# Designs tried in a protein design chat: VHH binders against Short-chain dehydrogenase TIC 32, chloroplastic (TIC32). Part 35

Target 1, 322 residues: Short-chain dehydrogenase TIC 32, chloroplastic (TIC32), of Arabidopsis thaliana (Mouse-ear cress) (a2rvm0)
Amino acid sequence: MWFFGSKGASGFSSRSTAEEVTHGVDGTGLTAIVTGASSGIGVETARVLSLRGVHVVMAVRNTDSGAKVKEDIVKQVPGAKLDVMELDLSSMQSVRKFASEYKSTGLPLNLLINNAGIMACPFMLSKDNIELQFATNHLGHFLLTKLLLDTMKSTSRESKREGRIVNLSSEAHRFSYPEGVRFDKINDKSSYSSMRAYGQSKLCNVLHANELTKQLKEDGVNITANSLHPGAIMTNLGRYFNPYLAVAVGAVAKYILKSVPQGAATTCYVALNPQVAGVSGEYFQDSNIAKPLPLVKDTELAKKVWDFSTKLTDSQSGESSS
Below, E stands for the ipSAE of ESMFold2; O stands for the ipSAE of OpenDDE; V2 stands for 0.75 times the mean of E and O plus 0.25 times the DockQ between their complexes.

## First folded at step 22 (VHH)

Design e21 (from c24 with Y32W; framework vhh_vobarilizumab_d1; at its last fold request DockQ between E and O 0.63; V2 from the best seeds 0.00; counts 0 for: pae E 2.4 > 2)
Fold by ESMFold2, look of step 22:
Structure e21 (fold): chain B 322 residues (1-322), chain A 123 residues (1-123)
Amino acid sequence: as target 1 above (322 residues)
Amino acid sequence: EVQLVESGGGLVQPGGSLRLSCAASGFTFSDWGMAWYRQAPGKGRELVAEISDSGDTYYADSVKGRFTISRDNAKNTLYLQMNSLRPEDTAVYYCARESYDIFTGDTEYFDYWGQGTLVTVSS
């Protein structure tokens, strides 16, 4: 390794794997949703949670690929409890359908892992006419969390087990637009930057976890909400050929490229490790508390993003467009 | 600039076959997963089939056993072989490239789309 990551206060480092950070943890009786569980670190997150006895619902865009991933995990973990359910985070209709179907199963919900996303796409609008990265990475997860929060509250109260909401952000949250969040300019194509729109969406994921923390503490419920940067996944040479990728790689070079097991470690640490019990409103990196952009501590901004997101998701609930 | 150009659409009778092609340029084709989507009139776009950069394939239930997605990395071309065509397969078919999130490895969403090729299945 050119750079050996030292262990942090947790005892883990940038090189720790998801299995290592959950070693000895018994997740039996817990139920989790993992979005984006058919690719990348979402697969490893689902695998390791199931290895620790968690019942994992894989929320995926393509259920055929999800079914194959489930089969592969069951071969590795013969007793794994996995379900596959369809979810398109870019579509509020899909999110509402998923939440309704989840509730109809009667399953509890302890862990909500908001993992899925799209990075640095050209300007596009979602099915709900909202800029695609903001819609997919932030609003889809915001709505999903909102629709499932009562289930999580009931589960934590009845089981006496801490609920955990885990929002995947990125160090790219530091590279949002200069104004932070473009409330009235979300759909402004003329000044769209694919990387800054990504950063904006990931900044909103941190702000979302922070506002959740405030509201859940006010409600006196045993549910925590945290955000994290997972690190950059080792990629083949072809994906470094454009200027957007060059900027993204530069942003994360200091953390050294990770294998998939290492990339899932921070997510699994926050989701399951007893060291994180009672910890809420924090931003994690390399399985340790880290320092995010100071702007994420602006409680007025977090509330403004929450209210803006509420309006966008509520205004779509009574309208359909095709 | 990434460009995806579909071809091979047309009018076919029920039970017939058609082969769609998607010519890709502006990126290293072999490094990216690809998909076919379709959009019937008045409907949203729906997934038809996906193929990963390593060649693994996935299909919507409605087309399993009838359609085959494939890729020729030497020719930078994605294919969809459509057999046993039905009137409900009538749609504009789109070629799409999987996005890639360098932080999570997520490939569930799509960042570039072609302009589409019309397939009409009727007597």
Scores: ipSAE 0.676, ipTM 0.864, lowest interface PAE 1.2, mean pLDDT 90
Fold by OpenDDE, fold request of step 23:
Structure e21 (fold): chain B 322 residues (1-322), chain A 123 residues (1-123)
Amino acid sequence: as target 1 above (322 residues)
Amino acid sequence: EVQLVESGGGLVQPGGSLRLSCAASGFTFSDWGMAWYRQAPGKGRELVAEISDSGDTYYADSVKGRFTISRDNAKNTLYLQMNSLRPEDTAVYYCARESYDIFTGDTEYFDYWGQGTLVTVSS
């Protein structure tokens, strides 16, 4: 075990930074999308990927904020190639628009970092009338991944390089609703729990990666899909006094708070480190393979989440899941 | 319970000024980024201005030089000073709290909204 700064099998620990876990890696020729790249570990992820030569497309809700971050990264990383594109994960229309625009650029896609999210908010419906955490954290990324998967397949085939899908989950996935995923109560306000809804969305991120792994294997493509827990980020600790966040902090109290560079480490490890080559369907923590909730290994549940998500996204587009 | 309550909206002539307030409660106001959004009739909700927990500000191009977002942490209040108002500024203005994911530090979204206050700019 690699807790308390101990190194795991990977040689890295909870104290490892994104730069450390990608040291010596040449990402030249790779193109990555990073959602939520205008704040938190998304910024660090974008920075470190670019530092390693990756062309990073910053998929952000506010392009002005993204532009500022880009400017800052370019100052830090001369020659960094960064683009900023608008993406609101809470809107399937925005996701579709982003995917369409991205494909129109003709850019390859090697790395998809599903990083953005919202946490423990009150019950709200997205623009698509879906519970906001589920819509944003899971369905948005689900749809994004689905829409860009062929681009990734093409890229992998043409470049003869492994593609990687990285879903930012959380240890909060352990604290979903008792039934795991409430398929029939996604929009049930009366029984809504902000933290459990968050956990549910994060659980779905893991299940999504696992189902993708299965499908990618069946398709015989050189793309991996993994999920991870980034850790608790050491930022403004005052926010932990928010009742919802306090619960979250309590739930993960056994973990050490991380700096932003440390928080981005696992993401960058999974995205770029050669140790992860060929590894798919795993859950990572502290840049090591970790054990998620046993429930995530339920292939039937993963399939059910996939089908449910497909139905929801198709319904919004007016398409039938035939 | 987190609450955001906007006030200060009303009817104003073009070129006039108005100051909106958002009273925040139920959380440590000083630790959170805040924003003003607006929704004009027949249009989508758009960002007007943001202010981080550290006091950094952002403005939409359409309001730069005319609007000022500020905060009084001691009073748990967010402000939007609107000068040189134009008819196109007519909208319902919403106060919003920037969300925060403790695992990712993501602040791109908003987790609490006020009910809004109507600003009408008309001659």
Scores: ipSAE 0.765, ipTM 0.896, lowest interface PAE 0.5, mean pLDDT 93
ESMFold2 (binder alone), look of step 22: mean pLDDT 81; pTM 0.805
OpenDDE, look of step 22: ipSAE 0.678; ipTM 0.860
ESMFold2, fold request of step 23: ipSAE 0.440, 0.410, 0.436; ipTM 0.767, 0.742, 0.759
ESMFold2 (binder alone), fold request of step 23: mean pLDDT 81, 81, 81; pTM 0.811, 0.812, 0.811
OpenDDE, fold request of step 23: ipSAE 0.755, 0.740; ipTM 0.892, 0.892

Design e22 (from b22 with S52T; framework vhh_vobarilizumab_d1; at its last look DockQ between E and O 0.65; V2 from the best seeds 0.62)
Fold by ESMFold2, look of step 22:
Structure e22 (fold): chain B 322 residues (1-322), chain A 123 residues (1-123)
Amino acid sequence: as target 1 above (322 residues)
Amino acid sequence: EVQLVESGGGLVQPGGSLRLSCAASGFTFSDYGMAWYRQAPGKGRELVAEITSGGDTYYADSVKGRFTISRDNAKNTLYLQMNSLRPEDTAVYYCARESYDIFTGDTEYFDYWGQGTLVTVSS
């Protein structure tokens, strides 16, 4: 039911596709990073951005699979400008290597699409000894954004084009742990809930965009930061149902769940649509501004998450705190 | 409950062969990509090979031409044929299932892991 079908103030609906919400937009001269661009809506995001002339750097964990996706996109969009670079968001070393290599290319950066993630895994620690969903969904993107922010600032100033940071969250952010964010219990296996940990990581993605908005305004730079819920997509239904029921559910679900092109629409709308110019610190759904959990407006919480994340990512750089 | 149970590890001479198996249960095996990872003593886990639900395979450079990943969807079993084994292949080998995020369709990460099976290549 939360897939209305009716158009919102933007003129788009839950059924709108990424191509529809970017129709007529000329992205020539823009450069984007899309994390998780080798699967799901990350592929469609990369495809549609490149269709609109954006130079897309596909930041993917497996560059061989990324290369196959790039090949498929180029067949669909001759002349697409795509690069594939390795990024494992669960590894801070990988994030630092990616950022260093990106800067060495001399490429500008207008659009940072923080899309990749892992959902509802059993308790496991990353290589950096951090609970895997928090490490992958939030900290990896937090660090990536931090390391590339100066490049984005220079790009927005030199190109006179608005920079945009787009954090994929989820309506699951409403279902985090009761304490919101469990700072002292992030690695507590005994009370770990796979779905609440997912919700926690996605709540942090909203809070991250909101704190970015505050800091970028204070710095006087032309960069916006927003978060979004992409909607649930209708792929791999057999993963949740037996084969007979999956066919029956699939016949009905095409009226309720989003297709991949529809699932990428909100991301592409926020990334490219001129209607989003100047909009920052907002949460989007179905290519429209939506209301998140009120907790995300708590500026003290957003700052606390930021400081906590800074401490965790700085400890891997060898920098002592004072 | 998703379960991945590795078997087939053991002690083998350099140049020898082993075939690892991973019995999968609790999910529709054919819908998921699968991977083998390994962890040498004192090292982090590293990708060895992966196979998508559609059958595409990828290998780490260190094992190309020596290892073959395969799957039998009728038996819900993942395999790793390891030939021309070297001492540096000594590790605990883990079977892993690709993750699936229902909101993004992202499958780039792995959400379930087996207990591991030890492969020792020595003497």
Scores: ipSAE 0.579, ipTM 0.823, lowest interface PAE 1.5, mean pLDDT 90
Fold by OpenDDE, look of step 22:
Structure e22 (fold): chain B 322 residues (1-322), chain A 123 residues (1-123)
Amino acid sequence: as target 1 above (322 residues)
Amino acid sequence: EVQLVESGGGLVQPGGSLRLSCAASGFTFSDYGMAWYRQAPGKGRELVAEITSGGDTYYADSVKGRFTISRDNAKNTLYLQMNSLRPEDTAVYYCARESYDIFTGDTEYFDYWGQGTLVTVSS
């Protein structure tokens, strides 16, 4: 593991910044969607992608907040091309609307950065009556990816450039429920654990990328799908009074707390660095390939998550999954 | 335990004013962004206004120029000043706390909600 600033095989470490891992990369001609680009490492991801010449569509819940961030980025990166579009991942309707609007722009799509999320909230249901963490962190991104996949395929074929899907997971994927994924108890309030539910959603992000890798290979398309752990961002730990969160933080304490630029490094590495070309179905940490929970290698589980997610998204749309 | 308790709702005539309060406890209030949402009968919950931990404010188009979101960190209280109220503003109003993902720094969503306070605008 790449602790304490040691460099991995990539030549980068936990201390590497998003700018460093993308140094010399020309992203001109590429278009990216970044979910959650109005806060956290999503902002830095958008900035650095823009810095490298990528046209970035900021998919954000609050477009006013996104607009402000855009203005700031443009000031820092002259000539940056950024768009702000509304996306609420907790609403399948919003996801569908976003996808439709995006397609209507005629923009290509080379990079899809599934970055946004919610963490360790109390039990609550989304607008679609699904446990909020599962709905937001996994199903929203699942549906978004599904709806935009044909656009990515078309873009890849026409541009003859590799497409890349990047799922922001977490080391928290190791702390899912004992069952791994509780298919029959997604909405069970009585047995709900805020942290395990978070872990479950992040586990599904990895499984989603793995199943997608399989499908993309079968389809013979030049698109990769990977997941990653961004690291722990430097924050005021006093924000968290929940003992479960404290345990989660403790579990990752062996990792160096990262700045926002450091936190965005792995995302930008996986998204833009040529070293990652052709690499799919991997889990990244500190801009290096890492080993996820062995459970994520269960292809049957990945398929089951895919099918379950498909059923849920189809049911909401009124479409029959046959 | 995180708690959000709304108050100040009631019946008001069109053109009237009302100030809602949300008393927060169980967390460091000043470190979090907050928001007001509302849900009208038969409609979905919608964003009304947001205020960041830094004090930046955002409003839905439907309430811009009429509503003001503010906070008193010393009192752990969120406010919504509602002026020029309209019948279409009738709803249950909820206060919410922004979420925080320690791995991504994402604060885009909200993780705690109050029970709501009813605002009825009617002649």
Scores: ipSAE 0.647, ipTM 0.852, lowest interface PAE 0.8, mean pLDDT 92
ESMFold2 (binder alone), look of step 22: mean pLDDT 83; pTM 0.833

Design e23 (from b22 with G54E; framework vhh_vobarilizumab_d1; at its last read DockQ between E and O 0.90; V2 from the best seeds 0.00; counts 0 for: pae E 2.1 > 2)
Fold by OpenDDE, last read:
Structure e23 (fold): chain B 322 residues (1-322), chain A 123 residues (1-123)
Amino acid sequence: as target 1 above (322 residues)
Amino acid sequence: EVQLVESGGGLVQPGGSLRLSCAASGFTFSDYGMAWYRQAPGKGRELVAEISSEGDTYYADSVKGRFTISRDNAKNTLYLQMNSLRPEDTAVYYCARESYDIFTGDTEYFDYWGQGTLVTVSS
């Protein structure tokens, strides 16, 4: 962990911006999907990728919001090529529809940025009757990645360029349930913890990237899969603290919290920076390789999450898991 | 405890107007974006309108020019002014609070919902 703006081995720090970590990079010819591109660091990720010449497909829940963001980005980045497509990660149907529509465009896919998410909501079920955080943060991205993986493989092979899958995790992955992943209790309301459920979903994002890394290597394809902690984004502390405490914490917050450009830096670093070439199965923080929870190195757990997720997505589609 | 309570629903004739309210409590209302959703019989829940914490508004195409979403932060209340109502506007209307991921700043989703208020547009 890099503190107080110190630079790591990459030459970047917690204070580096997405533009800085991608300076000099030519993304021309690349196509990226960015989930959650209508808010937060998703917007900045889309902007900076576009700035570097990447064709960005903004996968957003609300296409009107996405369209507005696109308009703003185009004003800032002349010649930016952006598309807006609807994606609700909490609905497998929406994920499948998105993937189908994307494939129908004939577009290549070089970069998949799994960025969208929900945090610490009360217990509720998704449209597919799955705990919402697990469904949205993990299972939605899992299915999206699964459905688009062949497109990425084809793109990588044909273009002879490395594909990159980037899973937005969080340091919250360290605060999952004691058992790590509650396979038998993902929908258990009585024992539900909003924060631990969030941690569980973010833990699965790391495990997903690790299992992908293993499979991609076995398949001999030139695609990497990594996870990362973007940092805490500068926001109104009043969302989480009373006004008095927010003011008190505010003085310290500037040392802990990142701006949106800073928050998007690690994502853009992992997505575009040549220093990351060939690196897969790593966890990044502040645009540097970091150490995740040791549990994420459990290959059996990663496989179990994969199989469990496969079963859930297949069951929803009416397909038999092989 | 976060609570959202809708009111103002009822029976109205086509071409009529109705104003819905959503009373929010248990959180700093002004810090959150809000939305109205509706669900017609036999259909899925659909977005009607959104308003950001800064006051930016978005509308579904089906209601654009007819509906107005607004908020009174002093009263912790969300509003939906519905004009030129049509039979196809018949639905249970829900208010929702936007979620917020502190690590990504993602606000695309919603984390709290009201119980809904029924709006029936019929001759």
Scores: ipSAE 0.793, ipTM 0.900, lowest interface PAE 0.5, mean pLDDT 93
Fold by ESMFold2, look of step 22:
Structure e23 (fold): chain B 322 residues (1-322), chain A 123 residues (1-123)
Amino acid sequence: as target 1 above (322 residues)
Amino acid sequence: EVQLVESGGGLVQPGGSLRLSCAASGFTFSDYGMAWYRQAPGKGRELVAEISSEGDTYYADSVKGRFTISRDNAKNTLYLQMNSLRPEDTAVYYCARESYDIFTGDTEYFDYWGQGTLVTVSS
């Protein structure tokens, strides 16, 4: 049953804002990385986390635009602690450089918000010779998480605070290729579908969070990993992508388009809300636990995606993709 | 369909100037940020300059003070004025449009690219 604005078990709804779902939460002493923090809901995520006292590292492709966003946030939230660091998720070299630089700062890491992405681009290969949506949306975040996981483990042990990995997925994960993940045809231009490739990358983001959950529980570490659908949002460009827009919005049209503050709510809820303490391996929507495509519960598929992604990211060139 | 068509490349002497143009079609040009990238032989694509939909400009350090990005929203055209050209500016120059993810509003990456225009700076 779906109602406009109906509240779920959390007490929040599709209409709740990031500020509302974090009201009264004290994030002082927490450090977060937010990828894609210079546009869209990434900006609002960074703003609200900083409003709650979190030290936010904005991981952005263009640090000049990121610096402008940081200045605007600081005007809105005096005393906000923000850093801007360069990250191009489509480049494994950039991801490795970012991780190395982050570790050199000595900063702790409590919250990793894997937010950035691209949608429905024409067939292109990344610098690492990997189909661009898969490379950017999934592999970049997979590698980033892998490289920073020891920092997150040390932080959770030393601070006694739960670490949280938050993977932005999408209801579009339901519209991947028929085989789920086309391991043998990631780079196949002749059968490429821009919409299916987007869905594939977002399906991998759910599977990644689920496999992380399994491994972190086996290691006995106090870090959770969850995925989410933020909803479809209306931005400065969104009036040209209203409800009449094609297939990418079709699965989410039933949830009504969100404002940016509403679009960031589920991310901030999962990142900071005490209701999410100890919750791992779940898929969230509208600040509530939701049911993803059943395929994401296939633990063998999640392991296969993990192993495939490990192989592709174990080199600085992505040569394993050929 | 989205199309970006670069023009204005050519052979110039060091110290010379060129003006590149990128004709855009198939989308509302004024709503998108745009960029120029370049790719030298054997190298990856690198950012040269960006211009937001609001007109804010950003430049790679290697071209600051020499190159100027601009846009004419009435003509759906992106420009790159390149002055004081150096041999290291030799590359194929590409026009790129910012991506847009309807679920997040993310515009950090570029989804459409032109076929490029060659600039050769040689004595």
Scores: ipSAE 0.635, ipTM 0.852, lowest interface PAE 1.4, mean pLDDT 89
ESMFold2 (binder alone), look of step 22: mean pLDDT 83; pTM 0.834
OpenDDE, look of step 22: ipSAE 0.615; ipTM 0.835
ESMFold2, fold request of step 23: ipSAE 0.576, 0.588, 0.555; ipTM 0.828, 0.834, 0.822
ESMFold2 (binder alone), fold request of step 23: mean pLDDT 84, 84, 83; pTM 0.841, 0.840, 0.836
OpenDDE, fold request of step 23: ipSAE 0.784, 0.769, 0.756; ipTM 0.899, 0.894, 0.887
ESMFold2, last read: ipSAE 0.463, 0.483, 0.524; ipTM 0.770, 0.777, 0.801
ESMFold2 (binder alone), last read: mean pLDDT 83, 83, 84; pTM 0.834, 0.836, 0.837
OpenDDE, last read: ipSAE 0.787, 0.780; ipTM 0.901, 0.899

Design e24 (from b22 with E1Q P14A A35G G44Q A60G S62F D72G L78V R86S P87V L118Q; framework vhh_7ocj_1; at its last look DockQ between E and O 0.66; V2 from the best seeds 0.59)
Fold by OpenDDE, look of step 22:
Structure e24 (fold): chain B 322 residues (1-322), chain A 123 residues (1-123)
Amino acid sequence: as target 1 above (322 residues)
Amino acid sequence: QVQLVESGGGLVQAGGSLRLSCAASGFTFSDYGMGWYRQAPGKQRELVAEISSGGDTYYGDFVKGRFTISRGNAKNTVYLQMNSLSVEDTAVYYCARESYDIFTGDTEYFDYWGQGTQVTVSS
């Protein structure tokens, strides 16, 4: 646990900005995908990556919104190279289309920033008939990562540069359902909790990164996978009427509330900072390695999430699981 | 409790106009972006228009300047003015609220939906 404003081992703190944690870094020649780059820290992530010379593909649900953000970034960062592509993480078809389109561009892929998400919505099913938070926050990113992994492997080998996968999780991963992941009740409306479902999805983001780390190591590829807590963005907490959420956030709000530049810092640190080279399977907070819920160290659970996610994505495509 | 209630749908002749309204309650309306979606029979739900909390507007490709989304924060209502309607615009129109992830500031997705209002355009 880091004290408010104190610097960790990385030399950075909760008050560090995305620009500060990437100062001096040359991202020239790198290509990144950033999901959810049309709002929040996704915008700042795209901006700062661009600032460091990274070619950024903004994967966004609304391409018009993305285009506007692109325009703004280009004005701020002369010479910035940005593309906007449509991605709806709640639709496996959209994810597949995005991946196919991306591959067709012939672009390399060095950095995959799984940033987009939905939070604490009522029970709803995605286009694929899966609980929306699980579908969007986890399964969409899971499938996206799976589909682009070979491109990342090829890029890493050819460029002789480390690839990095960054999953945006949250401290909310600690507030999943009591059983951790409810494999048998993922679509159970009667026992649905908006906040616990959010926590479950974010827990899966960590487990996904951990299992991926294991697999990448086994495959002998120079790609890392990490998860992180970005912090909480400075906002009017009064907009949230959920008492549970208000209590959970309010208790620590003075320590975790960040500006957008601060909120994007950990993401950009994990994505670009050389201090993170070779580090995989870790959970980051305030641009430092942090301790996640002990449950995420359960390799069997991580595998189970992987297998479950594979089954769900295969079933939707009509493909038989191996 | 968050509620979104659409109104203003109905039958209209091609070339005609309709104004849809969505009355919102149960949350601080001014803090959220709002959107209109539509779903025609046998088709997927598609974006019609969005308006951010700041008043920025976005439209689907098929709109082509025919529709205008607006918001009245004092009335907690989002509107969709639809002009030059065609038979292809026949669908159920839904009002939606943008989600807000407090950890990322992401507003890309929607978290609440109305029950929808039927719009039928006759030739």
Scores: ipSAE 0.636, ipTM 0.837, lowest interface PAE 0.8, mean pLDDT 92
Fold by ESMFold2, look of step 22:
Structure e24 (fold): chain B 322 residues (1-322), chain A 123 residues (1-123)
Amino acid sequence: as target 1 above (322 residues)
Amino acid sequence: QVQLVESGGGLVQAGGSLRLSCAASGFTFSDYGMGWYRQAPGKQRELVAEISSGGDTYYGDFVKGRFTISRGNAKNTVYLQMNSLSVEDTAVYYCARESYDIFTGDTEYFDYWGQGTQVTVSS
């Protein structure tokens, strides 16, 4: 059975690759930031965007691994324009330094791909004393987007090209805590669930894209914001299963789980495909608009998460609120 | 259960050397990158070194060639050789394991940490 194999309205399916969903698209003249571009689908996203002519800034925590990935991509894509810049999304100081350095380059910014993350870690606090998954997956990207939004607005206005913000979420957003978002209990160790905290952070990434959509439309700005589920990636299944069973699971999993090229497809579709022009505030899966958890359409919740995130990121700027 | 147990810490005079070890269990060690972090009293935890599953290494800026990370996959152990120690290197040193996100394949962060081993450098 070809579960996830049927083509959707886009003409693409769960089996489509990032190259396939961008076939014939000319990204020349566009500049993108891809967070987490040194591993997983972040690498494939950077590779395919550069294959289509996009100038990609790889925002990575480990610049040595980033440099190695850049070398591999340049070998595959002659003439690729890639830069590697250090970014630790778990550290607001690192995010502010990255944004300041990016602005100093004078580079435009058309595409912001908020891809990086951490999954299901034990309870830990970031350098900013915020639960690590929430800090890394949501707040780091929230702050990065906030600090670079003026650059994206200027780029969109001057180039007359649509800017695109792409937030990687997950179907795990459906399995957050029962409260949805634990505003009062983000740092509560005693009730911490590693998988629900992951889901919470990814739910916030959907809500972030939705509130961005509202604000950008109110401002009359030609920038869209969307979220997506990339799919579960079929790599190194032995990490999560009994190694003696991995062969049997692997033989079946290739028809259910995505390869890395397939896992990057929805990201690249939303980032570059002309079919997505003017589409904002949507959640994508398998290179098609999908139905997220209904809660993400609650505009009061999206604003509440936005205000909460603003307070947390402003209080870490060295100035307290009031 | 994932367990990381550091050893080899202790008191050493400035200019001296120590070799830290981290014994790993509860996972397929050769599949994961590993790292060393440190935390001095009142300071943030900071990266000392990391080593990928394939053996590629990266060091914090303060290391300045004095420390070397290595791994023995047959022994499920990651090592930190620390030379030319100074009082500023006094800290608790933690071993950490690279994380993995099944939805994105992201491995940029660390998900499990040891309890730490104290390194004290005297003048």
Scores: ipSAE 0.496, ipTM 0.765, lowest interface PAE 1.9, mean pLDDT 89
ESMFold2 (binder alone), look of step 22: mean pLDDT 84; pTM 0.848

